# Ledger of designs, part 1: miniprotein binders against CRAL-TRIO domain-containing protein C365.01

No score or structure here was measured in a lab: all are predicted.

Target 1, 355 residues: CRAL-TRIO domain-containing protein C365.01, of Schizosaccharomyces pombe (q9uuc2)
Amino acid sequence: MADIPADRKKIVQEGWSRLFSDIEQPSYIQKFPSQESLYVSFFEQCAFDDFDLTLLRFLKARKFVVTDSSDMLANAIVWRQQANLRSIMVRGENGLNQNFVKASMYFIWGQDKKGRAIVFLNLHNFIPPKNTKDMEELKALILYAMENARLFLDSEQNAAKGVLGLVDLTYFSRKNIDLDFARVFAETFQNYYPEILGQALIVGSGFRMALFEGVWSIGKYFLDPEVRSKVTFCKPAQVSGYVDSKYIPLSMHGQFDETKLYERAPPETAGIGKPENYEELDKEYVDAAKEFIRLTREWIYAAGKPQEAEIEEKRKAFKYECKKLWRKGVALRPPNIYQRLGLIDANGHVDWSKA
Structure headers, positions and changes below count from the first letter of each chain, unless a header shows other numbers.
F, E and O stand for the ipSAE by ESMFold2-Fast, ESMFold2 and OpenDDE, each averaged over both directions (binder to target, target to binder). V2 = 0.75 x the mean of E and O + 0.25 x the DockQ between their complexes.
Where letters were taken out, [cut] stands.
The coordinates of atoms that the task and the answers printed are left out; those that the model quotes come from them. Centres of patches stay.

## First folded at step 1 (miniprotein)

Design fa1
Fold by ESMFold2-Fast, scan of step 2:
Structure fa1 (fold): chain B 355 residues (1-355), chain A 81 residues (1-81)
Amino acid sequence: as target 1 above (355 residues)
Amino acid sequence: GMEIYVIIEGDSPEELEKLAEEIKKIAEELGLEVEILYDPETGRIIIWVRGDPEKLEEFLKRVEELAKKYGVKVEIFVIES
């Protein structure tokens, strides 16, 4: 498990103290169908990476103001339940609008020179929603994509690096512009997936880049200044400074044939997970969440005392067990395209040798 | 069609909220479709309006005058499709 930087320890402890106080309030608990569902949502939000690194992402997003950061995380935990994220993930790719899936608006493949997984955004394949139904179905696709992107984070190697977003403007046109959708996407990304993006490359040239720059002059105001600072504009030829040519799409004069990704993947035939398996998993998640909270409070109260180091070691070991338990939940989901291609194993571990 | 985005930045949340209300009134008087997003944390209002080009031109003039009265910065973007 990754270690908390020594200079961040106190603020991480303060963050947890505030969050635990918030989630114990009756007004907060009432937002969930049960207290058990609150603990399940908490576990699913925080255990995917490392609990402390997850909190640090929220702390960074709010400039290390503990109250703002912890409230943001508490809101994200509620949002997971209200957005019904579990339902989206349990139903898998076959539960999505297949026209949107087949359009290939995004894919995750390879890693950049800093070891970050690359999320490619094919804006020319973006189909603006024509009605409320299309909007809700497009949101489901985006949330499915965001949740699967979390599988490419690795707190044991370097979770703080995030992902590299790469926006391909090769075929971008006016028909791909929807500022209302861009605002909704920006709000969701910033509020509920903070600091997942390490850097974003906007790749293009000529009139297509000029067109995007016009849209960006408006769209940048939907983004927090910290997110805007991560955006870099570059020409296709400059991408090799960030990414090895084997992972650069053919559309940008690289070696990767992204157009065949879905054609190469075996079809999803697994079906929806059994309710009884999720009932058993949820009980384990509740127990793990409660134990993490107990150990974290013990850790906070041991600060500066002789037993501090022993409690830190025990808590670190337990965080590792929680990550294993979270991956058990991944294994119950219908396999995503990256699992079907062998890039990710059944438990959600990435094998870069397959890319 | 024509769509206009107006972005207003200021340092007083109360004055910005009042400004947003007055801008909404102007749009209603002109029969324009308007959406306003007010973000008090960043001191920002984002407004987008759609409708008759002549009414949009009048809307912009009134918003610019109102922004000067409140002493706030205004950036205007026109999207033609």
Scores: ipSAE 0.005, ipTM 0.252, lowest interface PAE 10.9, mean pLDDT 84
ESMFold2 (binder alone), alone request of step 1: mean pLDDT 79; pTM 0.753

Design fa2 (from fa1 with I7E E35Y W48Y I79E)
Fold by ESMFold2-Fast, scan of step 2:
Structure fa2 (fold): chain B 355 residues (1-355), chain A 81 residues (1-81)
Amino acid sequence: as target 1 above (355 residues)
Amino acid sequence: GMEIYVEIEGDSPEELEKLAEEIKKIAEELGLEVYILYDPETGRIIIYVRGDPEKLEEFLKRVEELAKKYGVKVEIFVEES
């Protein structure tokens, strides 16, 4: 597992102390159907990478103010339950509106020059839904996409650098503008998925860039300053400074043709996932969450004491076991398109040689 | 119903302006709601048109014939409902 930076150890310990205090409050617990579901949500939020690195993402997003950071993480754990995120992931791609899936609003493939996974955002394929049902189904697709993006944030492979968003404005038009949806999306992304974005390139020129800049003059105020600072506007010719030609879209005279990946991808044949497949795993998740909390409290208490090193090694080994356990949950999900293409294995590990 | 977004790119400002006016007349004849922007900086005509599907199909056919006559590049985006 990756080590906590030495200068961040104390603030990580303070963050966990605050979070554990918060999740033990009756007012917090009552927001979940059961205490077991609270532990499952906690485990699914934090165990995908390294627990401490997950907390550090929230700490960084709130400028290392412990109270703000821990409250943000506590809110994210509750939100996962309230948004029915587990249901979305259990059901998988076939549980989504297939018209929205086929619209190709996004795709994740390859790495930029800094080793960040590239998320291609095709805004021209976003047509604002006109009714409540379609809007809720589009939100489910987006949550599914954000959860799968977490698989590309494995700190052992990517050193917690986040993803590179590449927004292709080649076909962007007035038809793709919905500021209310943009606000809701921005709030969801920055509140519940902090530090996922390493950088965003808004790529275009001429009229389409001018149109987007007009929208951005309003939309930028929906974003936290930290998120705004990651946005870079550039012309198609400048993209080669960030990514190799292999991953520059055909629309920008590069070699990346995502349509060939859709054509090559095997169909999803596992069908819609079933909640009962997760009952045994949920018990393991609950036990692991409780043990992590217990070990972390021992670690905090051992600070500066003779047993500190022993507890740190035991805790580090347990975090590694938790990550393996979390990956068993990925293996139970219906395979996403990246797994079907071979970029991600059954347990959610990325094989960059396949991109 | 359906909505159509069309981009036309060419090298002659005079010809593009004339083409934009002809396209506007076609939309008006067919009773379609149309938004047309001519952007001289990028040499593009942006068209957004909405209305009855049968009339939109006729609109596309006539625009395609005009595009051939003017020798311009055309990109079409259609949303069917």
Scores: ipSAE 0.000, ipTM 0.138, lowest interface PAE 14.2, mean pLDDT 85
ESMFold2 (binder alone), alone request of step 1: mean pLDDT 74; pTM 0.698

Design fa3 (from fa1 with Y5F I7V L37T I46L W48F F77Y I79T)
Fold by ESMFold2-Fast, scan of step 2:
Structure fa3 (fold): chain B 355 residues (1-355), chain A 81 residues (1-81)
Amino acid sequence: as target 1 above (355 residues)
Amino acid sequence: GMEIFVVIEGDSPEELEKLAEEIKKIAEELGLEVEITYDPETGRILIFVRGDPEKLEEFLKRVEELAKKYGVKVEIYVTES
């Protein structure tokens, strides 16, 4: 399990102190149906990798300004509740609009040369919805995709480097453009999923690249400068400098055919989840969240005192137990395509030899 | 048919908004299918227009004349669909 970098210990402690102060405010608590639901949302947000590494992503995104970083994390915890993320993840892939799932707007497969998981975005398969119902269903698919991307970030190496986004412009056209949707997506991604993107490749040539560059001339201002700095434009032939041919899509003259993966692991085998199955787990999440907060306060108080090392070791052990508990919650979800294909094993580890 | 994407850049939000309205009117007069988006934050107008090649040529000529009048920069991208 990854530890806090030595030079970041104090700011992590300051970040937790601020966050705990924020979540104890009556105005904050009132945003949740119950105090228990607040703790569940807190646990779901923070325990997936490591609590401290999760906070560090928010700290880095706000240039290590503690107040801004902790407020951002507090807002993300509330947003999970408001966006109905639990409901989306409980129902799983079969709870989504199957026409949107079958459109293959995204796929996660393979590693780049730096060891980052690759998230493929097939923008040509994105057709802006005409009505509110379809828009909400598309948003649910996108939130489902972003939550599953978190499963590829639980190793120390991956957490440090993020994912490689690969935008395939091979069939990109006017019908795939929705600037209002792009703005909302950009805001959601950077506000609630900070420091997940290591680099983004916009891959295309000729008119399709020119068309995207025109849209980008406006859309780039929807992105924080830090996120914008991670975007690289390149031609299909240049992708081999970043990604082995084995993982490059057939549309870009590589060897990867994603259509065969859904045939090997059809959605019908996943089933659909029920909220009732989470009642006992939610009690465990609440208890774990409270204990983490208690241990973290004790850790902060012990700074510079004789018992500091003892408390740090107990807290580290408890964080490991929390990660295991979070994994039990993932196991209750209907298995996603990557779990069905064996890319993510029963213990939550990503095995790239299966890719 | 032929499709054209035009990006216009300028420094005055008020003038760009007026320019966008005039361009939309021209496309409608020529019977072209047009989508125009104005972004005041970046000072840009995005134009997507589709239709008969001869009418598209006339459209581009009139857009270029307006761009010179308003003192704005224009980038044009053409494709066949």
Scores: ipSAE 0.013, ipTM 0.398, lowest interface PAE 7.9, mean pLDDT 84
ESMFold2 (binder alone), alone request of step 1: mean pLDDT 79; pTM 0.738

Design fb1
Fold by ESMFold2-Fast, scan of step 2:
Structure fb1 (fold): chain B 355 residues (1-355), chain A 81 residues (1-81)
Amino acid sequence: as target 1 above (355 residues)
Amino acid sequence: SMKVYVFIRIEADDPEKARELAEKIAEIARRHGVEVHVLTDEGAIFIVIAGDEEAVKKAVEEIRELLEKYGAKYEIYIVED
């Protein structure tokens, strides 16, 4: 695990102190079905990567204002429970609306020139549903996609700072426009998935770009200024400055055809995952969450004392064990498409040599 | 009636002239009963108009006349269902 930058150590400690205080409040605990489910949600939110790097994403999103950052993380932990993220991930791809899965609204593959995983966004395949049931099913697909995108943010295996969103406007039309939908999902991503987006390329020209610019002139006001600053508009010919031709879509005269990857790894026909399979792992997650909190408090107390270095070493080793334990949860999930293609192993590790 | 979206981009060399044009365009849209969103960004005015085909066409025609009268440089993109 990488060491926390020296200039960030104190604010990370302050962030954890605030968060631990918040999650121990009766008013916070009562938002969960049980105290155990609170610790499971905390662990699933933070242990996918280094705990401190996860907190740093929230700190950066709130300009290193400890109270705002820690409250944001506390809210994300509650939101995971309220949005039924565990249920979505346990059930897997077969638990989703297969018509939405087959529409190919997104795909994750390869890396940009800065080493960021590329998220291809095929907006022309996005037809916003007009009824509540279909909208909730589309929301579940998007949350499933966001949770799997977190597997590509692992700092230990990849130094990438977030993902690169590549939005292809080649076939974009009026039918893909829903400003209310855009607002709801912009709010969800900026509130609960801070710093997951490194940069977004909006790629197009002519009237398709003008159409999107018109939508953007309104939609940008739904985004925090920091999120808005990550959006870059460019022409198809300029994409090669960001992405190797191997990963530029065919529509932009590159070599990337995601449909061939779907053909190579057809949709999974296995059953839906069962919550009962997670009972023993949940106990381990609870114990690990409690131990992390205990060690982190000990680390904060040890600052400037003779035992500081010893506690820091124990805490660093324990964070590594937590990350391995978190990946056992991935192994219990039905395999996602990236695991079927061999890009991600059974435990959620990315093998970039396969892309 | 068929719903239509119109996207108008106006180059804004003068912020005061741009504000005046935006106000007049919003007034035209209101008179024709079409939805209008007017925003300025990076030296341009972006206008999004939405509504029934006949109402939108009448509003767009009057907006074109206004823009020509002011000598404004503009582009109009019409998307029909």
Scores: ipSAE 0.013, ipTM 0.304, lowest interface PAE 7.9, mean pLDDT 85
ESMFold2 (binder alone), alone request of step 1: mean pLDDT 82; pTM 0.801

Design fb2 (from fb1 with F7E R9T H37E L39Y V48E A50T)
Fold by ESMFold2-Fast, scan of step 2:
Structure fb2 (fold): chain B 355 residues (1-355), chain A 81 residues (1-81)
Amino acid sequence: as target 1 above (355 residues)
Amino acid sequence: SMKVYVEITIEADDPEKARELAEKIAEIARRHGVEVEVYTDEGAIFIEITGDEEAVKKAVEEIRELLEKYGAKYEIYIVED
């Protein structure tokens, strides 16, 4: 498992201490259906990657101000429950609005020259929601996409930090603009998925770039300054400086046949979940969350004491067991498109040789 | 053969002239067997052409001739593999 950078150990310990204090408050606990559901949400938020690396993402997002960082993580944990993320993932792709899925507004494929997974955003395919139902269904698609993107952020498989967002302006027009949706997307992304974006490329030229620049003149204020600093505008020909042709879609004159993503139907069993499997998983998640908290408190208390090394070793081994347990939850989900195409295995591991 | 993408931007302050130009350009593209998308917005016509290299070159050349005849101001951006 990944180790905490030596110069960050103290602030990580302070972050956990503050977070544990925050989540034990009666006012916080009352936001969950049960104490058990709080621990399940905590585990699902943190165990997908190394627990300490997850906390570090929140620390970095709040400039290492422990109180702000811990509050942000506590808010993300309760938000997961309120947004009903478990239900979305259990239902899988077949549980989503199929018109939105078939529009191919986004896909994840390949890696950039820094080893970051690429999230392609096809803005031409975005059709603004016309009513509240469409908005909620589009939100479900976006949350499903973000949760699957977390599979590409696994530090034990991928050394690169974050993803490369590639916004393709080909065929982009005024009919694809919805500033209200853009604001909601920006707020959700930066509040609940901090430090996931390594860089964003806005790819276009001519009138489409001019149109997007007009939107950006307003939309950039929805973003934190650090997120804005990650945005690069470039022409189609300049993409080769960031991404090898092997991973560029055919529609952008590369070698990747993205039509394979558009022509695949969900398998017959997609969207089928067995409630009894999740009941047992939740019990294991609760037990693991409690043990992680207990062991982390022991780790903090042991700082500078003779037993420190022994506790650090035990804690590292336990984080590895938590990662394996989190993978059991991935295996219970209906296969996503990337698993069906072989880019991700049944347990959620990325195989870049298949890209 | 290699596929080529071309983007053409045309200044068109006259909406009636813009519609006429867009229609003629679409006819040229269809005759050469290339894919064409035409957009008109606030004083401009925007055209995307995609197809085989030789077909695209012929279509673009004929479109240039049309635009020169009309005295139109335009920019062309070409992406080749």
Scores: ipSAE 0.005, ipTM 0.240, lowest interface PAE 10.4, mean pLDDT 84
ESMFold2 (binder alone), alone request of step 1: mean pLDDT 79; pTM 0.768

Design if1
Fold by ESMFold2-Fast, scan of step 2:
Structure if1 (fold): chain B 355 residues (1-355), chain A 80 residues (1-80)
Amino acid sequence: as target 1 above (355 residues)
Amino acid sequence: GSKIYIVFSADPEKLKELVEEAIKRAKELGAKEVYIFIETDDPELAEKLKEIAEELAKKHGLKVEVWEEDGKLYIRISTE
C-alpha cells in the first residue's frame, strides 16, 4: 500500500491537522532543544516509510480515534529526542556494549511465507544486568535494534505487514527472566513502535514452554490487547507452516545457522560520523518537514475543490523525495551488520535474494 | 502496588520459609498473584521437595506444577 486507501483519506487528513496543531504549541516545542530539532525528530519518525502509512499505524493502534492517535505520534516524536536515538544511530554498533552485541540476543534475516522480515529473538542469550549503567547500555542496544528493524518495514519495497518475531525457547531458563525489564520493553515497543509487529511465534515444548507460559500469564498484562493478539504459541514442528525450512533455526531441525552469518560479516570499521555532515542533513530534514506540512495543509484545504488532484500529485511526488532524503541519512551512519552482509544496499534497499 | 510477586530458589531446605515469606511480602505489596519457581539437580532433595511443595500448596490454597527433566526437578507454586 503506497497510497492511502480511499476510505481512510478523511481520517488521515484529520490526524495530520491535529498533529500539526499539537506540535506547534509552545508547551510542546519547549520539550525540544530547538524548534529545528523538533522538525528533525518529526522527519526521522515519519520518513522511513510513506508519511501517511506511518500515521495510519498510529491511527490503527488507537482504534482510529484521531485525538488519541495524534497525541501518541506527538509523544513518539518527542520521545525520540529524549531517548537520544540520533546519538545511538550515529555511533553505530561500535558505540554499543560489545558484550551485549556478542551475546547475539537478536538477528534479522529472511522472510516468512507472508513476506514479513523475520526477527529471531534468542532469549537464552539475555542475562538481565543488575546495575543501572549496564541496563542503560542494554536499552541502547534494543533501541539500535528497533531502529534498524524499521529498514525492513518499507511498504514500497518489501510488501510487508510488519515483522515476524520468532522466539526460540529451546534453551530458555529462569536466568533469562526479568519482568521489570519486560514491562519497560513492552511499554517502549507499543507506545513508540506501533504496528511494527505482524506476528510473534513463541516456539517450544515441555518445561521450557511451561516456564515461559507461566511468565506470560503475568507479562501479557503489560501489553495492549492489540499487541497481545499477535502472539502465537507453537511447537517446533509447526513452524514450517509459517517459515520455509531455509529460515527455521538448526535447533528446530531447519537450515538456518546465524553463526555462519556472523562469521561472514565484515567488522564495522566506520566510527562516529562527522558532525558537519549531520548538520547539513538536519537542515535538509527541517526544510523537508516544513514543506511536507505546508503541502499537507494545502491538500486538506483543497479537499472537494478543483485543484485537489493537482495538489495530491505534488504531495505524492514530495513524499517520494522525502524517502530518498531519509535514505541519504541512513547512508551517513556506520553500516549495520545487514548492510555489511549485503542484505541492505547503500541506498537502503533490501535485497531478499541475498537472504 | 504490584499485583505480582515472583521468587526463584534452588534451596529446597528453605522452601517452607520461602513460601511463607513470599505470601507475606505479596500481601504487603498488594499482589494478588504469587509465583515461586524452584530448580534442583539433587535426586534425593527432588523427592522431598515434591512432598513439601504439595503440603504447602494444600496449607496455603496454592497450585503446584512439577516437572522432572534431565535429572532436575522443576516446581512452580502459584496462587492461580
Scores: ipSAE 0.000, ipTM 0.262, lowest interface PAE 12.5, mean pLDDT 82
ESMFold2 (binder alone), alone request of step 1: mean pLDDT 72; pTM 0.630

Design if2 (from if1 with Y5T V7I Y35L F37Y W67T Y74F R76E)
Fold by ESMFold2-Fast, scan of step 2:
Structure if2 (fold): chain B 355 residues (1-355), chain A 80 residues (1-80)
Amino acid sequence: as target 1 above (355 residues)
Amino acid sequence: GSKITIIFSADPEKLKELVEEAIKRAKELGAKEVLIYIETDDPELAEKLKEIAEELAKKHGLKVEVTEEDGKLFIEISTE
């Protein structure tokens, strides 16, 4: 597990102390169907990577103001339950609108020169929702995509911070414009997935770039200044400065055959967890969440005391066990496209040699 | 709200479609002009694209002005 920076230890401790106080309030607990569901949501939010690095992303997003950062994380934990993320992931690709899936509005492949996973956004394939049902189904696809993207954010496998978003404007047109959806997406991304974006490249020229610049003149105001600062506009020829040609799609004159991601084999249902498997997993998640909170409080109390080093080592070992436990949940899900192609194993580990 | 911009990198068939679409949309939005920017290293293709834009502007009763700078064509279609 990656360690928290030494100069950030105190503020991480303050962040946890505030968050634990917030989630134990009766007014917070009542937002969940049960106290157990609160602990499950907490565990699923924080254990996919190092707990402390997860908190640190929220701290950075709120300029290290502990109260704002902890409130943001507490709200994200509630949001996971309200957005029904567990249900989306349990149903998998088969539970999504297949017309939206087949459109291939995005894919994840390869790494940039800083070691960040690349998320390709094919805006020309974007289908604006025609009604409320379409909007909810498109949101489900986006949330499914974001949750699977978290598998590529493993700090042990991704030394660089976050992902590289690459927006390909090659075939972008007016029919792909929906500013209302863009606003909803921007709000969701920055409120619930902070500090995941390392950089975004808007790649294009000519007519398509001019059209997007018109959209951006309004859309940029949906984004926090820190998010806007990560956006770079560039010509197709400049992409090679960021990404090796082996990972650039054929449609962008690179070497990567992205059509393998567009042709969906029928989803495999082998390995899908049954209700009793999730019931047992949830018990383990609850117990692990409670133990993490207990150990973290003990760690905070031990600061500057003789037992500090012993408690830090025990807590570090337990965080490692929590990450392994979180991956048991991935193994119960239907295989995603990256698992079916061999880039990710059944437990959610990425093998970049397969890209 | 006063203009729509189209930038183009070669395909005469697509240009006709895009210009017609832009004129239709400009009328819907109350825009007074459509600006076309053409990037091409082929002088014959540039002349053909210019001719197509001028023909479509005339068909719709609109004013057209063409400016060339550093091998790039700027075609502005506007209401007088």
Scores: ipSAE 0.000, ipTM 0.141, lowest interface PAE 17.3, mean pLDDT 81
ESMFold2 (binder alone), alone request of step 1: mean pLDDT 70; pTM 0.593

Design sa1
Amino acid sequence: SDEELKEAIDKLAEEAEKLGDPETIMELIRKLFELLEKTGDPELMREIAELLEEIYKLGDPEAVKKLAEKIDELAKKLEES
ESMFold2 (binder alone), alone request of step 1: mean pLDDT 61; pTM 0.428

Design sb1
Amino acid sequence: SDEELKEAIDKLAEEAEKLGDPETIIELMRKLAELLEKTGDPELIREIFELLEEIYKLGDPEAVKKLAEKIDELAKKLEES
ESMFold2 (binder alone), alone request of step 1: mean pLDDT 60; pTM 0.419

Design so1
Fold by ESMFold2-Fast, scan of step 2:
Structure so1 (fold): chain B 355 residues (1-355), chain A 100 residues (1-100)
Amino acid sequence: as target 1 above (355 residues)
Amino acid sequence: SDEQVFEMARQLYEEAVRTGDPRKIAEAVKLVAKIAQETKDEELMYEALKFAFMAAELAGDPKTIAEVVRIAAEIAKKYQDERLLKLAEEWLRLSLELAS
């Protein structure tokens, strides 16, 4: 299990104290259909990697200002409910618009030289929808992608602190540009998925790079300065400085045959996951969320006292049990493309030897 | 300043995308082209031309793209900028594809 950095213990405790205060407010509770749905949303937001590492991502995103950070996390927990994120994940890939899935706008494969999972963005396959229904369905695909990317952030298996985004501009054109969509995506990513991006490589040359730089001259204003600082523009020949050739796609003159991802499209007639399958697990999520909150309050109260070490060990053991419980939820989901290809097992564990 | 005019052009382009008004896109291209022609700041000139190209391509009008290409080529010759000349050649190829 991952440990809290020694110099961050106090601020993590302050962050949890503030968050618990926020989520106990009647005005906050009223934003959820039930108290149980609040605890489920809290558990699904925080238990995937490690509760404390999740809070640390929000703390870092707000420069370790406790009130701003904890309020941001509280808002993310509410947003999960409002965005129907649970429903998207329960239904799985077959619940999405299959035309968008088959377009292969992105894939995740391999690691960079710093051990970060690589998210390849095929912007040339993004054709902005013209109507509200299609736009909402595209948003659902993106949220599904973001939630599955969290499986690659498992700090217990991966020491890497984020992902490498890699954008190939070889076929990028005007038809792939939507500034309103870019703004909404930037806001969503920054507010609800902080500190997931380690670095973004924008790879290209010539007029297609010039076109993207034009878009970037406007789009950069939608991004927080911290996120903006993670963006690096480079030429195709420079990619090997970041990524071993065995993980670079064949389309970018590497060794990875990315067509295997495109050929494994989901069956169009396959079923969709059902909410009823989660009823028993949701009760366990609620109980686990309540127990985590209780243990964390005991941990905060024990700071500097003789029983502190004992309570820390008990809390650490319980966080491990929560992660196991969260993975039972992954196992109930319909298998994603990475599970079908063997890169991720049924419980959401990444096997990098398969990449 | 030229920088302020360029920023105003960015805002005008953004507004055009939000409203779907092609006249505002054409207006943004004209404003940015004027900056590129008149500025003595080579980096601002390059940024202005890239923005003008982007706006022209988004408008989907081969004539507007060709006009930006012509302006870029003239500036490239004036400053002997091989980078800009190469970009102008690539923009010309795109304009021909859109015309077909």
Scores: ipSAE 0.006, ipTM 0.315, lowest interface PAE 10.9, mean pLDDT 81
ESMFold2 (binder alone), alone request of step 1: mean pLDDT 75; pTM 0.681

Design so2
Amino acid sequence: SDEQVREMAEQLLEEAVRTGDPEKIFEAVYLVAEIAMETKDEELMKEALKLAKEAAEKAGDPETILEVVWIAAMIAYKYQDERLLKLAEEALRKSKELAS
ESMFold2 (binder alone), alone request of step 1: mean pLDDT 66; pTM 0.544

